# VH-VL binders against q9zuu9r114to356, part 19

Target 1, 243 residues: q9zuu9r114to356
Amino acid sequence: IAWKDLTVTMKGKRKYSDKVVKSSNGYAFPGTMTVIMGPAKSGKSTLLRALAGRLPPSAKMYGEVFVNGSKSHMPYGSYGFVERETQLIGSLTVREFLYYSALLQLPGFLFQKRSVVEDAIQAMSLSDYANKLIGGHCYMKGLRSGERRRVSIARELVMRPHILFIDEPLYHLDSVSALLMMVTLKKLASMGCTLVFTIYQSSTEVFGLFDRICLLSNGNTLFFGETLACLQHFSNAGFPCPI
Short names: E, the ipSAE of ESMFold2; O, the ipSAE of OpenDDE; V2, 0.75 times the mean of E and O plus 0.25 times the DockQ between their complexes.

## First folded at step 11 (VH-VL; framework fv_tiragolumab)

Design a1 (at its last look DockQ between E and O 0.31; V2 from the best seeds 0.00; counts 0 for: pae E 2.5 > 2)
Fold by ESMFold2, look of step 11:
Structure a1 (fold): chain C 243 residues (1-243), chain A 127 residues (1-127), chain B 113 residues (1-113)
Amino acid sequence: as target 1 above (243 residues)
Amino acid sequence: EVQLQQSGPGLVKPSQTLSLTCAISGDSVSSNSAAWNWIRQSPSRGLEWLGSTYYRSDWYNDYAVSVKGRITINPDTSKNQFSLQLNSVTPEDTAVFYCARESYYDFWSGTYSFDYWGQGTLVTVSS
Amino acid sequence: DIVMTQSPDSLAVSLGERATINCKSSQSVLYSSNNKNYLAWYQQKPGQPPNLLIYWASTRESGVPDRFSGSGSGTDFTLTISSLQAEDVAVYYCQQYYSSPFTFGPGTKVEIK
């Protein structure tokens, strides 16, 4: 996937055509992790949605998005998109939740559907939790936030996407859970899934796992490139990397 | 080399149970990469999928609605085979019965249709 | 149920000539997520089980000669034998594996003139 001169404007009650993303350029290689990083209101979620073709009706996109070298939008159903907040069914086990999702979404043999579910469980490091109830506040016994986040991602993996867009995979996770999530996502990328996701901030340990970084501030792309190039860029200017 | 070898009687009386067995060589009935199917072919009609058995963390069966309630497909891991039982047969159940393998390659490629078939067993339901 | 139909019911073709078999499904078997048609073709020679020729509408199974090709999308599909050989005398079936129950076409008998 690549984008060139990508601009997104937002219409609303307060203003018409406010620029949220301003002439952004970048790309994501197959099987890699590309992160869109920035503070609140930097435009990172809007850029993510623009790349995925999931902008709200009040938004307008300019510029070009290329998929595998072709000038094209991302058709619905050919990719995965994980929202920041995902509602899970607490009365189901992890395996049951994923299997019912596969039944509703996938064509093909039931054997394929079962196999995809088991592979998604393994890919998201959920094997020890597969037969546990998802639970939550409604049921007093359930998965912790890190495990619930991995189930949310696994649900999208059931669709067998080649590209997975994730809005804030580390949202509200403690440092241990956040590191596990990133190690898990890195492993998923190495298995052939192209990952593009947003983060607000990262620790030094998590930062080192990213393949490519798109730094946003107030809609502007401050940097796009590999992790080492990010450090070199700001070091050459006499400042530490803003992470 | 994967081979499926069928066995079982070719004559069954109405209202009795049709029983067939499919022996597997070159693969395992408990393989995570395969599902084991039964398909029949009526002399005056075409091919009809009946059901499957497979193992993914647990054993599962999937049966065609047309025969659900009469059909049972069982694996036998010790003998590396799987069986078909079809209860309460009528002359309309007369057909050539085939066992077949359905392969799963990986998460991204998924599965595609039946790649290995048994030799076929003509089962006639008549008294 | 997705109903599969084939035409013609039988076909006589001279050796070395092209044979064309059509298959139609009552519903689309194209999955938008991967842009693949869940359609297979089988060859069944007399006294033998069916043999898989084509899957995903156009992909040849290993060991299948190049003279066999599949085409089409959505609801309309074609199996083409570019140069009929004596060993190709068989009944040919299409099959959808998009949704349960997984149904087969009625077959097209191909024979030599």
Scores: ipSAE 0.486, ipTM 0.759, lowest interface PAE 2.5, mean pLDDT 81
Fold by OpenDDE, look of step 11:
Structure a1 (fold): chain C 243 residues (1-243), chain A 127 residues (1-127), chain B 113 residues (1-113)
Amino acid sequence: as target 1 above (243 residues)
Amino acid sequence: EVQLQQSGPGLVKPSQTLSLTCAISGDSVSSNSAAWNWIRQSPSRGLEWLGSTYYRSDWYNDYAVSVKGRITINPDTSKNQFSLQLNSVTPEDTAVFYCARESYYDFWSGTYSFDYWGQGTLVTVSS
Amino acid sequence: DIVMTQSPDSLAVSLGERATINCKSSQSVLYSSNNKNYLAWYQQKPGQPPNLLIYWASTRESGVPDRFSGSGSGTDFTLTISSLQAEDVAVYYCQQYYSSPFTFGPGTKVEIK
């Protein structure tokens, strides 16, 4: 996936006047992890949505998004998008939930549907939780935030997307859960999935797992490139990497 | 190299149970990169998939609707084999039965074919 | 169920000549997400099980001679033997593995003219 001069404006009360993303450029190679990093209201989620074709109707996008070198729309099932906040069915087990989701989402491509669910469970390291109730506010013994997030990702994986967009996969995760998440995602990437996700901040250890970084501030891209290059860029400027 | 060796009787009386076994070598019946299938072939019905058994953190079975309710495919991890049981057979069930491995390609593509087959077993249903 | 058909039912070709077998599926076996056609070709000789020749519509199985090639996409597929050899006399089957139940074509008998 690649994007060129991508600008996103939001409709205000009267006119489209607020540029949330300003002329962003970047790309993500297959089987790699590209992170869009920035503070709150930096435009990172908007950029992610723009790349995924998931902008709200109140937004206008300018520029171009390329998938496999073409401006064609991503076909159904080719990509997944995981929202920052996803609704899970707490009364179901992880397996049941994913199976239910698979039934709803999978089109005619239905070979070994149950195995698809299991593959997703395994891919997201949820094997030990497959039979656990997802839970929620009303369920004292429900899944923790990290597991819940992984379930949300697994939900998208049942479609076996080649590109996975994830809005803030580390949201409300502790350091251990965050690392586990990133390791899990790294494994997905190694399997050939292109991952593009947003984060507010990360530990040095997590940061090292990224292949490329898009640093956003107030809608502007401060940096785009390889993770190592980012470190060098800021180091050369006399500043530590803004992680 | 993967090899499938079939065994079982070639003659079954009507209303009885057809039983075949397929011994696996060079792979595991519990492999997460394979599914183990039974396929039969007859002049009247051609090649017909009957069902599969496979392990994906749990055992799963898929059966063809045409034989559903009569068919059971069971893995035996101790012997590294899987079996076919077809109940209440009729002369219409007469066919050459094959066990076959369905190979897993990758996460994104799933399985891709039946790459290894047993030698086949002619099972005749006759009184 | 996806119904597979083949044409012709039988084909007689001279040694060294091209043999072409067609296969059609009642619905597309192309998965849009990965752009792969879930179609395989098998060769079956008398008294033997089917032998996998081609998968993903055009990928040759290991050990399969180069004279065998698969083409097509969606619902229409073709198996081509560029130069028919004596050992190629067999029945050829197409098979879809796009959706359960997996289904086979009726087969095409290839003989030497």
Scores: ipSAE 0.497, ipTM 0.815, lowest interface PAE 1.4, mean pLDDT 92
ESMFold2 (binder alone), look of step 11: mean pLDDT 92; pTM 0.939

Design a2 (at its last look DockQ between E and O 0.41; V2 from the best seeds 0.00; counts 0 for: pae E 3.1 > 2)
Fold by ESMFold2, look of step 11:
Structure a2 (fold): chain C 243 residues (1-243), chain A 127 residues (1-127), chain B 113 residues (1-113)
Amino acid sequence: as target 1 above (243 residues)
Amino acid sequence: EVQLQQSGPGLVKPSQTLSLTCAISGDSVSSNSAAWNWIRQSPSRGLEWLGSTYYRSDWYNDYAVSVKGRITINPDTSKNQFSLQLNSVTPEDTAVFYCARESYEDFWSGTYSFDYWGQGTLVTVSS
Amino acid sequence: DIVMTQSPDSLAVSLGERATINCKSSQSVLYSSNNKNYLAWYQQKPGQPPNLLIYWASTRESGVPDRFSGSGSGTDFTLTISSLQAEDVAVYYCQQYYSSPFTFGPGTKVEIK
């Protein structure tokens, strides 16, 4: 995937031409992790949605998005998109939730559908939780937020996307759960899934797992490049690297 | 190489139970990379999938609607084989019965169709 | 149920010539999300079980000669034998594995003319 001169504006009652993303350029290589970093209101979620073709009707996109060298727009089912907050069905176990999702969405042999579900469970490190109830608003002993986040991602993995867009995978996670999530996602990328996700901030250990970084502030891309180049860029300039 | 060897009687009387066994070599009936199927072939219906058994964290069966309620497919891990029982047979059940392996390669490649077949067993349902 | 049909019912082809077999499904077997056709081709020689030739409509199974090729998408599929050999005399079946029940075509018998 690549983007060139990508600008996104939002419609509003008083200033509907405001640019939320300003002439961004970048790319993500197959099987790699590309992160969009920035503070709140930096435009990172808007950029992510623009790349996925998921912009709301109030937004307009300018510029070009390329997938595998083609200017074609990605069809909805060819990729996965994980929202920042995902509503799960708390009365189901993790395995049940994923299996019913596979039954509704996938063609093929039932053996294949169950195999995909089991592989998604393994890929998201959910083996110990597979037979536990997801829980929710009405359920006192539901999964913790980190486990729920992994279930949300596993649900999208059932569709076997080659590209997975994740809005804030570390949202509300403690440092241990955040590290587990990123190690898990790095392993998933190495298996052939291209990952593009947003992050507000990361620890030094999590930062080292990223392949490429797009830093945003107020809609502007401050840096785009490899993780090592990012460390050297800010070290040479006397600024602390993201942690 | 995976090989499937079938056994069982070739003649069954109407209303009785047809029973066949498929022995597996070169793979395991409990393999998480394979599902084990029964398929029959007759001049009137051609090739017809009947059902499967497979292991993925637990044992599962899938049966064709046309024979559901009459069919049972059971694995036997100790003998590395799986069986077909078809109850209340009629002359319409006369066919060559095959066991077949359905393989799963990996998460991205998915499941192929039937790659290894047994030699076939002609079962005639007649008085 | 997805009904599979094949044409012709039988085909006589001179040794070394091209044989073409058509298969049609009553519903699309293309899953647009991954752009794959859930269609397989089998060869069944006299007195033998079926043998898998092609899956995903056009991908040859390991050990299948290059003279066998599959094409088509959606509902219309073709198996082509570019240069018929004596050992290719068989009945050829298409099969969909898009949805249960998994169904087979009625077969196309290929003979040497």
Scores: ipSAE 0.419, ipTM 0.729, lowest interface PAE 3.1, mean pLDDT 80
Fold by OpenDDE, look of step 11:
Structure a2 (fold): chain C 243 residues (1-243), chain A 127 residues (1-127), chain B 113 residues (1-113)
Amino acid sequence: as target 1 above (243 residues)
Amino acid sequence: EVQLQQSGPGLVKPSQTLSLTCAISGDSVSSNSAAWNWIRQSPSRGLEWLGSTYYRSDWYNDYAVSVKGRITINPDTSKNQFSLQLNSVTPEDTAVFYCARESYEDFWSGTYSFDYWGQGTLVTVSS
Amino acid sequence: DIVMTQSPDSLAVSLGERATINCKSSQSVLYSSNNKNYLAWYQQKPGQPPNLLIYWASTRESGVPDRFSGSGSGTDFTLTISSLQAEDVAVYYCQQYYSSPFTFGPGTKVEIK
């Protein structure tokens, strides 16, 4: 995936002249992890949505997004998008929920075999939780935030997308859960999935797992490139790594 | 090399149970990269998939609707084989039965069909 | 269920000549996510089980001679034997593995003219 001179304006919530994303350029190679990093209201989620074709109707996008060198729309099932906040069904087990979700996403049949759900469970390291209730606010024995987030990602994986967009996969995760999440995602990437996700902040360890970084601030892209290059860029400028 | 060896009676009386076994060599019945299937062939129905058994952190079975309720496919990890049981057979069940391996390529592609087959077993349902 | 059809029912071809078999699926077996066609071709000789020739519509199974090739996408597929050999006399089946239940075509009998 690649984007060129991507600009996003939001109408209705902000002044009609306000740009949320300003002339952003970047790309993500297959089987790699590209992170869009920035503070709150930096435009990172908007950029992610723009790349995924998930902008709200109130938004207007300028520029170009390329998938495999084409401006064509991504076909159904080719990509997944995981929202920052996803609604799970607490009364279901992880397996039941994913199965239910798969049925909704794959109308009329399950693609190939029921094992697609198991594959997703395994891919997201949820094997030990497959039979556990998801739970929620009303359930005392529910999944933790990290597991819940992984379930949300697993839901998208049942379609076997080659591109996965994830809005803030580390949101409200502790350091251990965050690392586990990134390791899990790294494994997905190594299997050939292109991952593009947003992060507010990361540890040094997590940061090292990224292949490329897009740094956003107030809609502006401060940096885009390889992770190592990012470190060098700021180091040369006399600034510590913005992690 | 993967080999499938079938065994079982070739004659079954109506209303009885057809039982076949498929012994696996060169692979495991519990392989997470394979599914083990039964397929039958008759002049009237052609090649017909009957069902599968496979292990994906748990055992799963898929059965064709045409034989659902009468069919059981069971893995035997101790012997590295899987079996077919078809209850309440009728002459319409007369066919050559094959066991076959369904291969799994990867997460993104899934299965790519039946690459290894048993030698086949003609089962005749007759009084 | 996806219904598979084949044409012709039988085909007589001279040695060394091209044999072409067509297969159609009632639904597309092309998966948009990976752009793969979940279609296989089998060769079956008398008294033997089917032998996998082609999978993913166009990929030859290991050990399959180069004269065998598969083409097509979506709902229409073709198996081609570029130069028919005596050992190629058999019944050929297409099969979809896009969705359960997996279904086979009725077969095409290839004979030497």
Scores: ipSAE 0.545, ipTM 0.833, lowest interface PAE 1.2, mean pLDDT 92
ESMFold2 (binder alone), look of step 11: mean pLDDT 91; pTM 0.939

Design a3 (at its last look DockQ between E and O 0.82; V2 from the best seeds 0.00; counts 0 for: pae E 2.7 > 2)
Fold by OpenDDE, look of step 11:
Structure a3 (fold): chain C 243 residues (1-243), chain A 128 residues (1-128), chain B 113 residues (1-113)
Amino acid sequence: as target 1 above (243 residues)
Amino acid sequence: EVQLQQSGPGLVKPSQTLSLTCAISGDSVSSNSAAWNWIRQSPSRGLEWLGSTYYRSDWYNDYAVSVKGRITINPDTSKNQFSLQLNSVTPEDTAVFYCARESYTDFWSGETYSFDYWGQGTLVTVSS
Amino acid sequence: DIVMTQSPDSLAVSLGERATINCKSSQSVLYSSNNKNYLAWYQQKPGQPPNLLIYWASTRESGVPDRFSGSGSGTDFTLTISSLQAEDVAVYYCQQYYSSPFTFGPGTKVEIK
């Protein structure tokens, strides 16, 4: 996936349309992890949605998004998008929930659907939780935030997307859960899934797992490139990388 | 190479139970990359899928609605085989029965070979 | 259930000539997400089980001669034998595995003219 001079404006929030993303350029190679980093209201989520073709009706996008070198929309099922906050069915086990999703969305024999579900469970390191109730606020015994997030990702993974967009996968995760998430996603990428996701901030350890980084501030792209190049860029400027 | 060898009686009386066995070689009945199916063939009904048994973190059975309630497919891990039981047979159940393997290969590609290996078939005649 | 139909019921073709068999599904067996058709072709000779020839509508199974090819998408499919050989005399079946229950066509008998 690649994007050129991508600009996103929002209507209705202010008297005049505001540019939320300003002339952003970047790309993500297959089987790699590209992170969009920035503070709150930097435009990172908007950029992610723009790339995924999931901007709200109040938004207008300028520029171009390319998939496999062509300007085309991503067909249904070719990509996954995981919202920051996702609704899960708390009364179901992880396996049941994913299987339900597979039944609704996948063709093939039941065996095939079950196989996909199990693979998704394994891919997201949810094997130990496969038979656990997802739970929620009304459930005393439910999954923790990290597991819930991985279930949300697994739901999208059932569709076997080539590109997976994830809005803030580390949101409200502790350091251990965050690291586990990133390691899991890194493995997923190594299997051939292209990952593009947003984060507010990360530890140095997590940062090192990214292949490419897009730094956003107030809608402006401060940097885009390889993670190592980012470090070098700021180092050369006499500033530590804003990690 | 995968081979399926069928065994069982070729004659069953009405209202009795049809029983067949399919022995697997070159693969495991508990393989997580295969489902084991029964299919029958008759001039009146053509080729008809009856059901499957497979292991994917647990044992599962899928049955066709047409025979649901009368059919049981059971794996036998000790003998690496699976069986078919069809209860309350009628002359309409007369057919050649086949066991067959369904394959699951790659998660990302979703590759499947449908029914790639078959047993030799067993003619089962329901007659008094 | 997805209903499969085939045409013709029987086909007589001279040795070395092209044989064409058509298959139709009552519903599309094309999955838009991966752009694959969940359709298979089988060859069955007398006294033998069906033998898988083609899967994904156009992918030839290992060991299947090049003269066999599958084409089509959605609801209309074709099996082609480019040059009919004596050993190709058989009944050919299409099968969908897009949704349960898996269903087969009625078969097309191919004979030598």
Scores: ipSAE 0.796, ipTM 0.902, lowest interface PAE 0.6, mean pLDDT 93
Fold by ESMFold2, look of step 11:
Structure a3 (fold): chain C 243 residues (1-243), chain A 128 residues (1-128), chain B 113 residues (1-113)
Amino acid sequence: as target 1 above (243 residues)
Amino acid sequence: EVQLQQSGPGLVKPSQTLSLTCAISGDSVSSNSAAWNWIRQSPSRGLEWLGSTYYRSDWYNDYAVSVKGRITINPDTSKNQFSLQLNSVTPEDTAVFYCARESYTDFWSGETYSFDYWGQGTLVTVSS
Amino acid sequence: DIVMTQSPDSLAVSLGERATINCKSSQSVLYSSNNKNYLAWYQQKPGQPPNLLIYWASTRESGVPDRFSGSGSGTDFTLTISSLQAEDVAVYYCQQYYSSPFTFGPGTKVEIK
């Protein structure tokens, strides 16, 4: 995937600027982790949605998005998109939730649907939780935030996407859970899934896992490049990396 | 290579239970890459899928609605076999019964194959 | 249930000539997400079980001669034998594996004229 001169505008009250993303350029290689970093109002979620073709009706996109060098939108089912917060069905076990998702989304033999679900459970390190109720409804005890986040991602994996867009995978996770999530996602990328996700802030340990960084501020791309080049860029300018 | 060998009686009385066995060589009944199916063929219904048994972290069975409630398919890991039992048979159940393998490759290539290996077939006649 | 129909019911073809068998499904068996048709073709010779020829509507199973080809998409599918041989005398079935229950066509008998 690549983008060139990508600008997104939103209907708003501002007199002089309605641009949320301003002339952004970048790319993600297959099987790598590309992160879009920035503070609140930096445009990172808007950029992510623009790349995935998920912009709201109030938004207008300019510029180009290329998939494998072709100017085309991403077909449904060839990619996954994980929202910042996803509502799960608490009365189901993890296995049941994923299996019913597979039944609704996939054609084929029931054995194959069952197999995809079991593979997604293993990929997201959910084996110990597979038969537990998701919970969180009617005062029922349930999964912790990290486990629930992994279930949300596993549901998208049932579609076997080549590229996975994740909005804030570390949202509301403690530092240990956040590190586990990123290690899990790095392993997923190594198996052939291309990951593009947003983060607000990362620890030094998590930062070392990224392959490529798109740093945004106020809609502007401050940096795009490999992780090491990000450190060199800010070191050469006399600043530490802002993450 | 995978080979399926069927055994069981060719004559069953009405209202009794039809029982067949399929022995597997070259693969395991508990393989996480295969499901084991029963299919029958008659002049009135043609080819008809009846059900399956397979193992993915646990044993599962799937049965066709047309025979659900009368059918049981059981694996036997010690003999590397799987069986068919069809209760309360009528002459309309007269058919050639086949066992067949269905396979799954892996998560990313996760390609669905149709039935790739079949048993030799067993004609079962339901008559007094 | 997805109903599968085939035409003709029976076909007599001279050796070396082209045989064409049609299969129609009552619902589309094309999954747009992977752009694959969940349709298979089987050959059944007298006294033998069915033998898988083609899956994904057009992909030949290993060991199947090049004279067998599948085509079509969605609801309409065709099996073609480009140059009929004596060993091709059989009944040919299409089968959908898009959704349960997985159903077969009624068959097309191919004979030598």
Scores: ipSAE 0.451, ipTM 0.739, lowest interface PAE 2.7, mean pLDDT 82
ESMFold2 (binder alone), look of step 11: mean pLDDT 91; pTM 0.939

